# Ledger of designs, part 210: VHH binders against q9y6x5

Target 1, 379 residues: q9y6x5
Amino acid sequence: LPPKLLLVSFDGFRADYLKNYEFPHLQNFIKEGVLVEHVKNVFITKTFPNHYSIVTGLYEESHGIVANSMYDAVTKKHFSDSNDKDPFWWNEAVPIWVTNQLQENRSSAAAMWPGTDVPIHDTISSYFMNYNSSVSFEERLNNITMWLNNSNPPVTFATLYWEEPDASGHKYGPEDKENMSRVLKKIDDLIGDLVQRLKMLGLWENLNVIITSDHGMTQCSQDRLINLDSCIDHSYYTLIDLSPVAAILPKINRTEVYNKLKNCSPHMNVYLKEDIPNRFYYQHNDRIQPIILVADEGWTIVLNESSQKLGDHGYDNSLPSMHPFLAAHGPAFHKGYKHSTINIVDIYPMMCHILGLKPHPNNGTFGHTKCLLVDQWCI
Below, E stands for the ipSAE of ESMFold2; O stands for the ipSAE of OpenDDE; V2 stands for 0.75 times the mean of E and O plus 0.25 times the DockQ between their complexes.

## First folded at step 10 (VHH)

Design E65 (framework vhh_8dlx_2; at its last look DockQ between E and O 0.62; V2 from the best seeds 0.00; counts 0 for: unsure alone 62.8 < 65, grease 26.8 > 24.2)
Fold by OpenDDE, look of step 11:
Structure E65 (fold): chain B 379 residues (1-379), chain A 125 residues (1-125)
Amino acid sequence: as target 1 above (379 residues)
Amino acid sequence: EVQLVESGGGVVQPGRSLRLSCAASGFTFEDYAMHWVRQAPGKGLEWIGNIYHSGSKFYNPSLKSLVTISRDDSTNTLYLQMNSLRAEDTAIYYCARSKIYYKYGDWKESYFDYWGKGTLVTVSS
């Protein structure tokens, strides 16, 4: 039988939640499989970019999804969560579900993973759900498991996406222990449901399952605001993305705009595009705007009278608060093994290996995940 | 059944203050942004302001100095505090809701999908 892999994302699940809260179902999952405690994600640490990095193995500058909100100066197109269906934005890379879908006697399935409801390179998963936040996890899970179990050609790769704890993290802030405990309990119960469903269908022993996330969450405060209107007139630039990494499109001379912003706040770094730190791998794409502003952890960039979240993400990808985790179970993985850290782009070559797919050129390192796999030698 | 019931309206003298209430029922109050809108005689609808579950508030700039919006989630009640009332503030005041929902990292707001019947405020000497 061909290998099968289910990739599950709980959006905004910060790695240290595992240390600070109880997850009996997830812990059982981990006990029977593997855990990577910290996953270093890609800059910027946002939903669309990081989910696409997981399935492409590429940095944001390479796969072209560089933010949740983007602007292309040549075509004058805009990208956002309300306008994400144009293949133009996704076609700079080939996600793993497309690679898998194009194989003989294989098909892909998706439940609301970013980009899965768009034909990429003229290919779309055989089975997918259009995004709808009102659809329960149970319904998504039922569809995914049905496709994994009964499809012809067989579904060998599937993705499942869930919005929590990200939505709640934004609403309550990650330091709200009362509310976040409740939210995380629900997530653990959903993991329990997932495991139970797989066992009930006889998939548990044969299906590889990865549970991961795209980013963490940091606490924000009304006391930590950076007001751009105090530094520059709004008529001098177009805001493409706001916080915590603002993308600035100057309407006047770029240098003048930069000079007005460079000393706006001691809690914000201002970069010309060519001066963006190399460690971010966030420079070599036309969709990155001429100036970016990067707020310090926990600081929020605002315009006058802006709404504020109590939690946010998108900050420096070296910050622990931005890091998710990865857990996995199945015939490809060891049992009871824990690993300290990997890069999020390392997941792609691992998944390709598990599925027997030839990976496209990517930024991941297969060697970083060898110790998780039973068929690999690990010192 | 969804209900929005405004109260607190009446006749007041210029310069006085008035607090309006909107009692919400039949839905999860926290899942909505709540708005105040008014309509003066012979005029169109005028948006006053809103409040979100996060506590964030937005006001019509022309009215910001004269109004304060608040909400009590425990009682599902929206409030509009109006100060220094003027004759031009005479209007029917409505509360309305807009659905808040999450999508790929962002909270979104829908259109106004439900309105109260309104309460009349008359400012007259």
Scores: ipSAE 0.616, ipTM 0.882, lowest interface PAE 0.6, mean pLDDT 95
Fold by ESMFold2, look of step 11:
Structure E65 (fold): chain B 379 residues (1-379), chain A 125 residues (1-125)
Amino acid sequence: as target 1 above (379 residues)
Amino acid sequence: EVQLVESGGGVVQPGRSLRLSCAASGFTFEDYAMHWVRQAPGKGLEWIGNIYHSGSKFYNPSLKSLVTISRDDSTNTLYLQMNSLRAEDTAIYYCARSKIYYKYGDWKESYFDYWGKGTLVTVSS
């Protein structure tokens, strides 16, 4: 009877929302399990890259999903809405659902986690939903629980993804207490529904559940715009990604493009690829462009005079506003334990341990998560 | 039932201004970006510009100084103000919508899924 694990992400759930808003259902979940108060995620602090880092244990430069918008200079391919399911993008790593499914008498299920509708290394999750943001949390949960209960070979690893509070965080900004209180209350109600459904189906006591997120959110403003068209002629470069980390492919001499951008704004750092800070682990992939622009927290890089977003993420991963949390419950986890921090890449080797899987080479450190687990010595 | 109904077209003298309206019904207006496009006789479609719920606007660069787009979400109405009209502005003017939707951390915009039937503007002496 192999252990089972459900990995849940609420996109854009900033760690300090737990302190600033009420979460009776999530707090009950934490009380009966464990909490990691801050998870240090990977740079850039965007959705595709960080979700893939959770399930591979790798920095973005190592797994190849380096942004939500990418260009591969070797193959001339663009990562976009129309081709984000091309395995080419995903094949630089092996996510945990592939490793799990390749074990004897095991399968994997997915409700919209990034990459789970892609045949990575010729392997796609046995049960999955194609991405559709209009599908309710209830329907996603119904599918996941059906697959956990009724599959042959049994589903031992399942994922569930939800778009909030990221979608609303972009729309309102994290400092809009009235709207974010409403949004976060709805999220807490969904967590209550999740727990109640697992109890009703007899799964709660023997299923390991991780509730986490990929990044946080910071407040933006129309007063904090960096207009690239004011600084450099568009003919000098190709724009691969815009904000808050712009990816610049020079069309002329790279040094000339760098020099035109270097003084564009005091609220933006301009890096040649080789000068990107080592602490980002964001240099050693062909999909990282020759020049990147990193806006200061709360600043938006634009090509025009306005922006649609009041909240954003993607900034420096040292910023507390970019950090999510992790909570977990189940037979593998202690009850009532709180831990200060882990790295997001540490989640992968912990999950492999829980599932009895041999981890692929990765950047995580199993020792960082030992105190969460009942079968380990907490040093 | 989704409907987009343009109005305000007709014959107008060169140099004059004209304001077109697009009345929307049957959908949540604020969930859509609204666009104006036109088609001159014997020509292809020409995108004029758009406007989002937030009030953010984008224009065809060749038309930016000639037009202003606005929306009134309380009346579900899209507007196109055109100034200093010329004979070359003779066209059928359409409003269109594109859905704003979320995918994995990004708000995105669909292709146009509904068009009005258009309103004819003729600029002639």
Scores: ipSAE 0.464, ipTM 0.788, lowest interface PAE 2.0, mean pLDDT 92
Fold by ESMFold2-Fast, scan of step 10:
Structure E65 (fold): chain B 379 residues (1-379), chain A 125 residues (1-125)
Amino acid sequence: as target 1 above (379 residues)
Amino acid sequence: EVQLVESGGGVVQPGRSLRLSCAASGFTFEDYAMHWVRQAPGKGLEWIGNIYHSGSKFYNPSLKSLVTISRDDSTNTLYLQMNSLRAEDTAIYYCARSKIYYKYGDWKESYFDYWGKGTLVTVSS
């Protein structure tokens, strides 16, 4: 049987939720598989950048999806959640579903993972769903399992994306134990449904399943706002992205804009592009703007307005609140093994190994994940 | 079926106070940000303020000293308390529900997706 892999993302699933809430179905999955307690994601800790890092093994400066909102000064193109379909933005890297189809006579399938409804290097997953938030988890799962069982060439790599607990994390904040308990119980029930469906269809024993996330969530407040309009007038700059990492394109001298911003709030750091900390791996790409503002955890940058969000992400990737987890089960993985930490870029070369693919050059280190795998020595 | 029904309007004398209500049905009221908007005769829409699902409030700075917005999630009701009414406050008052937008980690309040039919407030001596 050829190796098969299903990669599942629950957006915004903060790692420490596993310690603070009960997950009977996820714990049964982990008992027979592996758990990585913390995954150190890439900066900025946003959905588009981190989902693309998972499937390319690259830092944002290398894969080119550097934020949820981007501007390219050379081509004058704009990227956003409502304008994300231009292949130009995605073509700086080769995601695993493309690698799978280019190196092997195999198909890929996708249920709404970011980028999977865009032809990248003129290649799109053989089976895919356009993003539609109204489509249930059950319908996405039904399509994925249908494609895994009824495809020629065979689907060997499949992805499934779900918006929760991120949407509720924004709405209620992660400190709302009553609402978050309800949301997380529903997610655990969906994980139970996933396992049960795979067992009923005869897929469970031969399928590798990874359950992970792109980032965590932190509590925000109306008491923790940074009003950018009190720092600088709109006539001096173009705003490319706002919060919690603001991307500033100066309309006047860069030094003048920097000087207006640098001491405006004690709750944000202001960086000229060349001064962005090396540990972020967020500098060497034309889509990274000349000035970046980085808010402190739980602070929201606003334009003379209140914020609707009680939770947010995008903050420093060293913050444990921003870290997701990774759980996996299948013939490639040990049973009952717990690992402390990997980097999110390490997932790609591990997945390539499981599928028998030669990875494109990447920032991941295979050695960091080899302890999870039955065919590897971890020392 | 989403419905928003405003009540409490009428003819009031200058300097008096008035409380408007908006009864919501057909959706989980506690989950949505709610707004008050008014339209004076022959003029455009003027946003008064909103109240988020969290209870946090934001007001039009020009009106902040004159109005208070509140909600009762147990009765699915939005309120607008108006004090020191002036002739310029004569308008049709609408309650509106925000459209919540979510895609790939971007969660934001967007355009109004449902409005009531309005309640007329006439300030006249």
Scores: ipSAE 0.506, ipTM 0.820, lowest interface PAE 1.2, mean pLDDT 92
ESMFold2 (binder alone), look of step 11: mean pLDDT 79; pTM 0.811

Design E66 (framework vhh_8dlx_2)
Fold by ESMFold2-Fast, scan of step 10:
Structure E66 (fold): chain B 379 residues (1-379), chain A 125 residues (1-125)
Amino acid sequence: as target 1 above (379 residues)
Amino acid sequence: EVQLVESGGGVVQPGRSLRLSCAASGFTFDEYAMHWVRQAPGKGLEWIGNIYHSGSKFYNPSLKSLVTISRDDSTNTLYLQMNSLRAEDTAIYYCARSKIYYKYGDWKESYFDYWGKGTLVTVSS
């Protein structure tokens, strides 16, 4: 029988939440599985880019989902959440569910993981749910477990996406201990429900389960605003994305726009595209704009208007506040093993190994995750 | 029917303080961010600040030292406390609401879908 994998994402689950709050269900999961304490995500530290990096093993410049809002300079297309189903945006990479369906005559199932409702290279997830934030975790779980048990060809790769704690992290900020405690306890209870459901269905002992996230969260404040309108008049540029990484498309000479921006705030770095630091792996794609602005942690770029967010993400991927964790349990994984750090792009080749799939060329390094796996040598 | 009703405006001397109220009805008050916006004679709209149901507050940096926003969710009322009033603070003051919602990994806030009719504040000697 082919191995099976369920990949679960709790959006915006900052790694250090594990140290500051109690997670009895998650700790029981980890006790009989593995924990990676920090996952170094890709830049920019946003939902769509990092979710696609998890399932492709590629940096954003390589897979083409470079932000949640994008403009392609060659085709002149705009990407927004209302237009996210255009395959054009997703076709620069092959996500694992496509590989799973094409290599071994297997099925994939998805509860709202970004990209799973899009035909990518003419292949859509065998079973999927259209994104709707009002659909409960229980309904998503019910569909995934039904598909795992009742599909031909068999579902061997399944994904489950949940919006918390990201939604509450934005709303309250990660330093609001009262509200975050309530939200995180609810998430731990959902993890308990997940494990119980898999046990009741006889799936638990033979299913590999990964629980991870795409990024963390940092505290924002009205005392930490960068007013872009005080730097440059809106007639000089088109704004493609705003905060905390602003994507600037000049309407005039690029150097003139750059000169107006470069010294405007001590809390923002301004880069010409070719000067973006190599460590970001965020340069070689037509969807990356001629000028990007990168706010310092906790600083929000605004126009001449209020900021609605008490927490945000998208910041430098070297920041611990931007890092999620990874926990896993199942026949492929050791029991009670803790690992310090992996790169988020390393998850893809590990998952391909577990499923017996040949990975597409990717930026991950299988050696970084080998100590998590029972069938691998660990020095 | 959604209603926002401002009160507490009037003529006030420079240097004095004034408290405005906004009574909300016809919706679940604690699901909305509440805003104060003003419009001086012959000028455009100027956002003053907002308050979320969590109590988190954001102010126009130009006005931060002059104003305090608060809300009482038990009485569905929004308040604006203004201190050290100046002639330039003469304006119609509006109460407005915005729905906060999550979409595709991003925090979203709706445009102002309901406004009060405004209350006039005149700062003159």
Scores: ipSAE 0.120, ipTM 0.446, lowest interface PAE 3.6, mean pLDDT 90

Design E67 (framework vhh_8dlx_2)
Fold by ESMFold2-Fast, scan of step 10:
Parts: C-alpha cells; sequence; structure tokens
Structure E67 (fold): chain B 379 residues (1-379), chain A 125 residues (1-125)
C-alpha cells in the first residue's frame, strides 16, 4: 500500500485570519492533526512563484518562476496569460508530481494547481484539469477523489487549488470584515465538505491531507499609490511586471534609469539586480530584470491611473501579513500538535519523506518539519 | 450572437463636441470591460480608454482631457463623449469588449475578442 498525499491550497489565506474569524471545521481538522501557525513564503509573495516553491522546495531564483509576469533576457520570451503553458518557463525545476511519476510506478492527480497542466521535463500530471475559475470546489473535489480511488497506476500524490480567499481579498481588502467573514465562512464549509467526502469514500484514515496557502494579503488604498509616470518617461524602459514589485528592463543606460527612479517615492525601494537584498534569494536568474522596484506594504505602483485593488500581496516575505499557515492530518502526522513557523520551501522535503521519494536538491530543511511527523523526533 | 454597434459619427466642425454610442447585445454586458479604440486614416490603432461595471475607468494620458467614457448597464450601452474636436481626431471609432476574470492570484483582462464595425468621425470645416 503506497502512502498517499492530498495537498490543498486556498490562495491568499493569511495566517492571522485564523485568529480573527471562526473556523469550526478547520479547527476539528487541526484538533486531530497538526497546525503550523506561520509559513514564511518566498519573495516575491505571488501565486505562481510560491505554488511552485511548495512543490519544488526551491527559491524563485532557482526554480525560474520569478513572478506572474516574466521576461527571459537570454531567449527573449515573454511569460503571460496566453503562454503560461510553455514548458520552457517551468523546466528549471522538477516538481514533486514529476518525481512521483518517475521514481515509482505511481500516478499524480491535479485540480488546477499551477504547473500541473504543463509537460515539465516531458512529464505531465497523470490526471489534471485545465484552469477554469467557473469550476466549483465540489467538482474539483469529485475529480480528485475519483482519481484517488480509481487509477492504475495508483494516484499517490494529488493537488487541489481554490481561488479564495485571494480573489475576494483583492476585491474588498482584508480589513472588510463583512465581506471577508462571508468568504472565510464559505471556505470553512468547503473544508467540512472535503473531510466528509473523504470519510464517506473510505479515504480519510489512510490519506495524508495538507491544507495550506501560498501567501497572505494586505490592505491597499487609493491614498497609497506610487505613480511611476511622475518619475520616468515610458520611452526609457520596458515594463515587465508592475505591482507591488516592478520589473524594469532599461531601453537606455541602466544607471540613468536607476537615477530617475531611486528618489521617485519614499514608499518604494529601487534596486539594481546585484543590490537586491541577499535575504530575498531573488537575484541569480535571467528572468529577474536589471532594475527591481519594491513597494512598501500596502502601497501600489501605478502608471498615471487609479488602482482597483483594495488588497494585494507580493510584498516583502518578512511581513506577517504575507504569511500563510499549514494544517495537516493523516497517518504521517501527530495529533493535536502546534508548531510556530516553517519556511515554505520546507514543505517539499517533508512531502517527499511522506511519499517515500528521493528529493531533488532543494532549499528546504527536513529538520524544520520533523516535529510534525509521527516517525520522527525534533532533537 | 455577440454584436457591438457604434453610432453617432459624422461630420463635425473643429472645436465642437460629439457623443458616440455603442449598443451591445448577445452577452452579459456586466461581465465585460468596454473599450474605445480609434484609427486615423493611414495610421495604426490608438486606444482611447475603458470602463468596467464597477464604474472604474482609465484613459490614454494623451487624450484624458478631451474625452469622457461612461456606460449604462441597464441598456447595455457604452458612450464616448468628445470635446474640443480637432482635425487630428478624424478617425474610425471602434467599440471593443474584454472579459474580466480571475486567474491564479490576479484579476485579469482578456484581449479584445469582439469589435464593432466602427463609426467614422470627420472633423473639418
Amino acid sequence: as target 1 above (379 residues)
Amino acid sequence: EVQLVESGGGVVQPGRSLRLSCAASGFTFDDYGMHWVRQAPGKGLEWIGNIYHSGSKFYNPSLKSLVTISRDDSTNTLYLQMNSLRAEDTAIYYCARSKIYYKYGDWKESYFDYWGKGTLVTVSS
């Protein structure tokens, strides 16, 4: 009987939501499992980069998904909504589902986890769903549980992605208690549905389930805008990514572009690529542009326009507002254990251990997650 | 069947104002951002601006002082108000739609999948 793991992501689930709202179903899940209160994600704190870090155990500069919008200086390729399925962008790392399929005669299943609909190193998830935001959580769950119970070779690693609370966090902002209360209540109900479905199908006792997220959310405002057009003319650069981390490709002398930007706003740090802080691990990749602008928490970079966003993420990964949590239940995990913090890159080697897979070289530290596991001791 | 039909074009004297309309049918108007785009004789396409169901609107900075965009979601109609018209404003004016959707951590806007046939505005004495 090979071990099985279901990895569930609720996009943009800020850790502090657990303390400010009631989650009866998630609380029951945690009572018989484990909780990591804060997960320190990778910089930049965006969806594509952090979802890929979870499944590779690598910093963004190492796995190559460095933003949601990218430009590769060597090949002159652009990453956008229309070409996010080009394997070129994903081939700098080996995600866990590829390792799972190649090391043993096992299958992987995915309900819309970023990258699972892409052939990476000529290997695509055995079962997958193309991204479609209109597909309900229930339909995604039905497909995942069907594949977990009815596959040959057996599905041993499955992923499920859900857009909330990120979509509403952007639209309303995390400080909108009324709207966020409704969204988070619905998510808790979906967690209840997940547990009941797994119990009904006889999967619950033998399946390891991880519930986590890629990042948090912070409040933005029309009063906290940085107008890039007030500092530099469009003819001097190509904009690769805008907010809250702007990626600037100079069309003129790099030093001249830097000098026009460096005093643009007291709420934005301007870095030449080689001066990006080492703690970000965001420097050694051709997809990281020559100049990076990093807005302070809650500030939005704009081009002579207003922003529709009342909430955003992508900010400094040291900010607690950018941190998600991790909860887990199953035969691999202790019951009723609470842990303070882990790094998001630590999830990958832990998952490899649970599945009996040999991890590729990675930036995670297995020791950081030992206390969560029944077959391990923390010092 | 999706249709976008522009109207209100014609010959107008310099310095005058003109309002263009775009009647939308065959789709849920509220789910789409609506755009105005123009093309002067022998020139490329120039984006004028857009407006969302929320009322949020954005303009080409070069044209912001000269135009106002509005929409009436009860009648599925998009409007372009143009003031202080100049000979350089002579162009075919197009209405176009873009789908607003959520994808992997960001609210996105699709490319223009439907355009009207255009309405000609000629600014001359």
Scores: ipSAE 0.426, ipTM 0.780, lowest interface PAE 1.5, mean pLDDT 91

Design E68 (framework vhh_8dlx_2)
Fold by ESMFold2-Fast, scan of step 10:
Structure E68 (fold): chain B 379 residues (1-379), chain A 125 residues (1-125)
Amino acid sequence: as target 1 above (379 residues)
Amino acid sequence: EVQLVESGGGVVQPGRSLRLSCAASGFTFDDYYMHWVRQAPGKGLEWIGNIYHSGSKFYNPSLKSLVTISRDDSTNTLYLQMNSLRAEDTAIYYCARSKIYYKYGDWKESYFDYWGKGTLVTVSS
C-alpha cells in the first residue's frame, strides 16, 4: 500500500500568529506530530511563487513563476490573473503531483493549489478543481477526502488551498487583533473539521498531513507610500509589477531609467538585474525585468493613488513577518517534536522521500528536514 | 440597464465649495467600489478616490485634504464634497464603478466597466 500525503496551505499564515493567538485544534494536531516554527520562504514572498516553490523545491528564478504579474522578454507573453492557465508559465519545473503520476501507477488530487488546474509537461492533476474563491473550505475538503478514498489508481498525493488568513490580512492588516482573532479562530475550527473528517473516514492514522503556508503578512499604512510617478514619467518605462517589488522594463536606455529611480525614495532599494543580491536567488530568468524596485517592510509603491491594503507581503524573505510555519502529522513524522527553521524549498525533497519518489534536481536540502521523520537519524 | 448619472456641476468661483452627486441604478450598488475620476480640458484622467459599502475610503494623496467622498446605499447615491476650489479643479467629473475580487494572494480591482457621462465643473473668477 503506497504512502499517502495531504498538503494543506492556509495562504498568508504568518508564523508568529501561533504565539499571539489560541489554536486549540492546531495545538492538538502538533501534540501528536511536528512543528517547524519558521519556514524561510523564497523571494519574492508572494503566493504564486512560493506555492510553486513548495511543490518543486526550486527558487523562483529556476521554476519560472517569479511574481504574480510577469512578462517574458523572449516570447513577449504577459502573465496575469486572467491568463494564468497557459502551461508556458509553469513548464520550467516539474511539480510533485506530476512526478507522483509519472513515476508510479498513482493519482494526484487537488483543491485549488496554484498550478494544479494547468497541464504541466502535458500532465494535469488526476482530480482537480478550477480556481473559484467562492467555493467553501467544506466543499474542497469533501472533494479531497472523496478522492482519497474512492480513486483508482489510488490518490497518494493531495493538495488543499485556502485563501485565509491572507485575504483578511490584506484587508485589516496583521495588527488588527480583533478582526485577526476572529479570522484565525475560524481557521483553527476548519483544522478541527479536517481532522474530524479524516478520523470519521478511517484515514487519520495512515495519512501524512502537512499544514503550512506560503508567506506571512506585514502592516501597511496610507502614511507609508512611495509614489513612483514622482520619480519617473510613464513614457520612460513599461510597468510589469508594482508593489512591494516593482518590475521595470525600460523604454529608453536602462542606465537613464536607473538614474531617475535610484535616489527617489529612502524606503526602497533600486537594483539593476545583475546587482540584485545573490541571497535572493532572484536573477537568472528572462521573466525577471532589467530593473527591480524593492520596498522596505510596510511600504507600498503606488502610481499617484492610494492603496486599499492595510497588510501586504512580497517583501525581503529575511523578514520574520514574511515567514510561515509548518506542522505535520502522520506515520512518517515524529510525535511532539519541535524544530526551529527550514527553508521552504526543503519541503519538496521531504515530500518526495515520504512518497517514495525520486526528486527532480532541486534547491532543497533533505538533511534540513531529517529530524522530523521517524525513518531518519538526526545528528 | 446599468446607469450612473452625475449632477451638481456648473460654474463656480474660486474658493467656493461644491457637492457632486452620482445616482446609480440597474445593479446591486453594495457590491461595488464607487469612484470619482476627473479630466481637465486637454489632460488625462485623474483618479480622485473610492468608497466601498463597508465605509472604506481611499483618496488620491494629492487631493485628500480637499475632498470628501461618501455614499448612501439606501438611495444608491455617491457624493463628492470639494472645498476651496481652484481654477485647476476645472474638469469633467465622472462617477465610475469597479469590483474587487481575491485571487491567489492578492486583491484585484476590475476595470471600470461603467462610467457616467460626466458633469462639468468650471472654476473661474
Scores: ipSAE 0.426, ipTM 0.782, lowest interface PAE 1.7, mean pLDDT 91

Design E69 (framework vhh_8dlx_2)
Fold by ESMFold2-Fast, scan of step 10:
Structure E69 (fold): chain B 379 residues (1-379), chain A 125 residues (1-125)
Amino acid sequence: as target 1 above (379 residues)
Amino acid sequence: EVQLVESGGGVVQPGRSLRLSCAASGFTFDDYWMHWVRQAPGKGLEWIGNIYHSGSKFYNPSLKSLVTISRDDSTNTLYLQMNSLRAEDTAIYYCARSKIYYKYGDWKESYFDYWGKGTLVTVSS
């Protein structure tokens, strides 16, 4: 019987929510599994980039999904949530579901994980759902479990994406304890439903399950706005991405645009592409624009307008508020083990090991996750 | 069956105050951002501000000192309090709701899907 893995993402689940709220179902999952308290994600700390890093083990500059909004100057193509299905954007890496289907002649299944509805290197997830926010967690789970039990070749890798608590984090902000408590309780109940469904179907004891997230969330405010229009006129540049990381494509002299921006606000850093800090691993890709603005935590870049976001992410990946967690349970994992931190790129080689796949070259280090696994020595 | 019904408009003298109301029905009021927008004769639409059930409020900076927006979620009613009215405040005042669009971390407020018919405010002596 080949090993099976279900990878579940709750978008925007900040690691410290685990310390500030009660999660009885998640706590029971962890008691018989493993917990990684902090996962250091990749920069920019956005949904599309980090979800692709989880399944490729690559930094954004290497896998090519460098933001939620992108522009390629050579082809003049634009990427956005409304224009995310062109394989051009995804073809700079090989995600694990493609490797799973090609190396072992096994099937993959996906309930709305970013990229799974796109043919990447001419290979699309064997079973998938197009994104639709109206589809319940239960329906996504029903499809995934049906495919795990009733597929030929067998589904050995499955993914499930849920947009909370990110959507509510943006709407209410992470410091709104009343509303966030309600949202997080619902998520914990969904985790309970997940475990019960897997038990009822006889999958629980033989399925490896990873519950993780792509990033955290930080509180924003009308008192923390950076008005880009006070720095520079719109005629000087094309705006590719705005906040909290602005991607600037100059229409005039790059140095003149840089000089207008570099001292405009004490709450953002302005980088020429070649001066972006090495620690971000955010420089070596044509989709990264000539000038990048990075707002300080909780600051929002605007164009002479107010922001309605009470929470946001995309900030510096060294910030604990941007970090998710990882919990896992199954035959590959120790029981009752707690680990402090891993890098988000380390998840990919660990998953390849669990599934018996040869990983494509990646930025992860298997040694960072071996202590989580029963077939490895923690030395 | 979604309805937004504005009331409280009329003729008012310069320097006076006026409160407008918007009665909402046919949808879950708490789930929507509620907006006030006005249109002066022969001019375009001007956004005044909005409010969410949490009490979070955003105002047009040009109007912030002159208006206060509030809501009563128990009666599904939106309010606009206007002070020190001037002739240039003569306009049709609309109540509108907005959708929050969400896909893969892209949170954005889409344009208004439902508007009221408007209530006319005339500031004259």
Scores: ipSAE 0.384, ipTM 0.772, lowest interface PAE 1.6, mean pLDDT 91

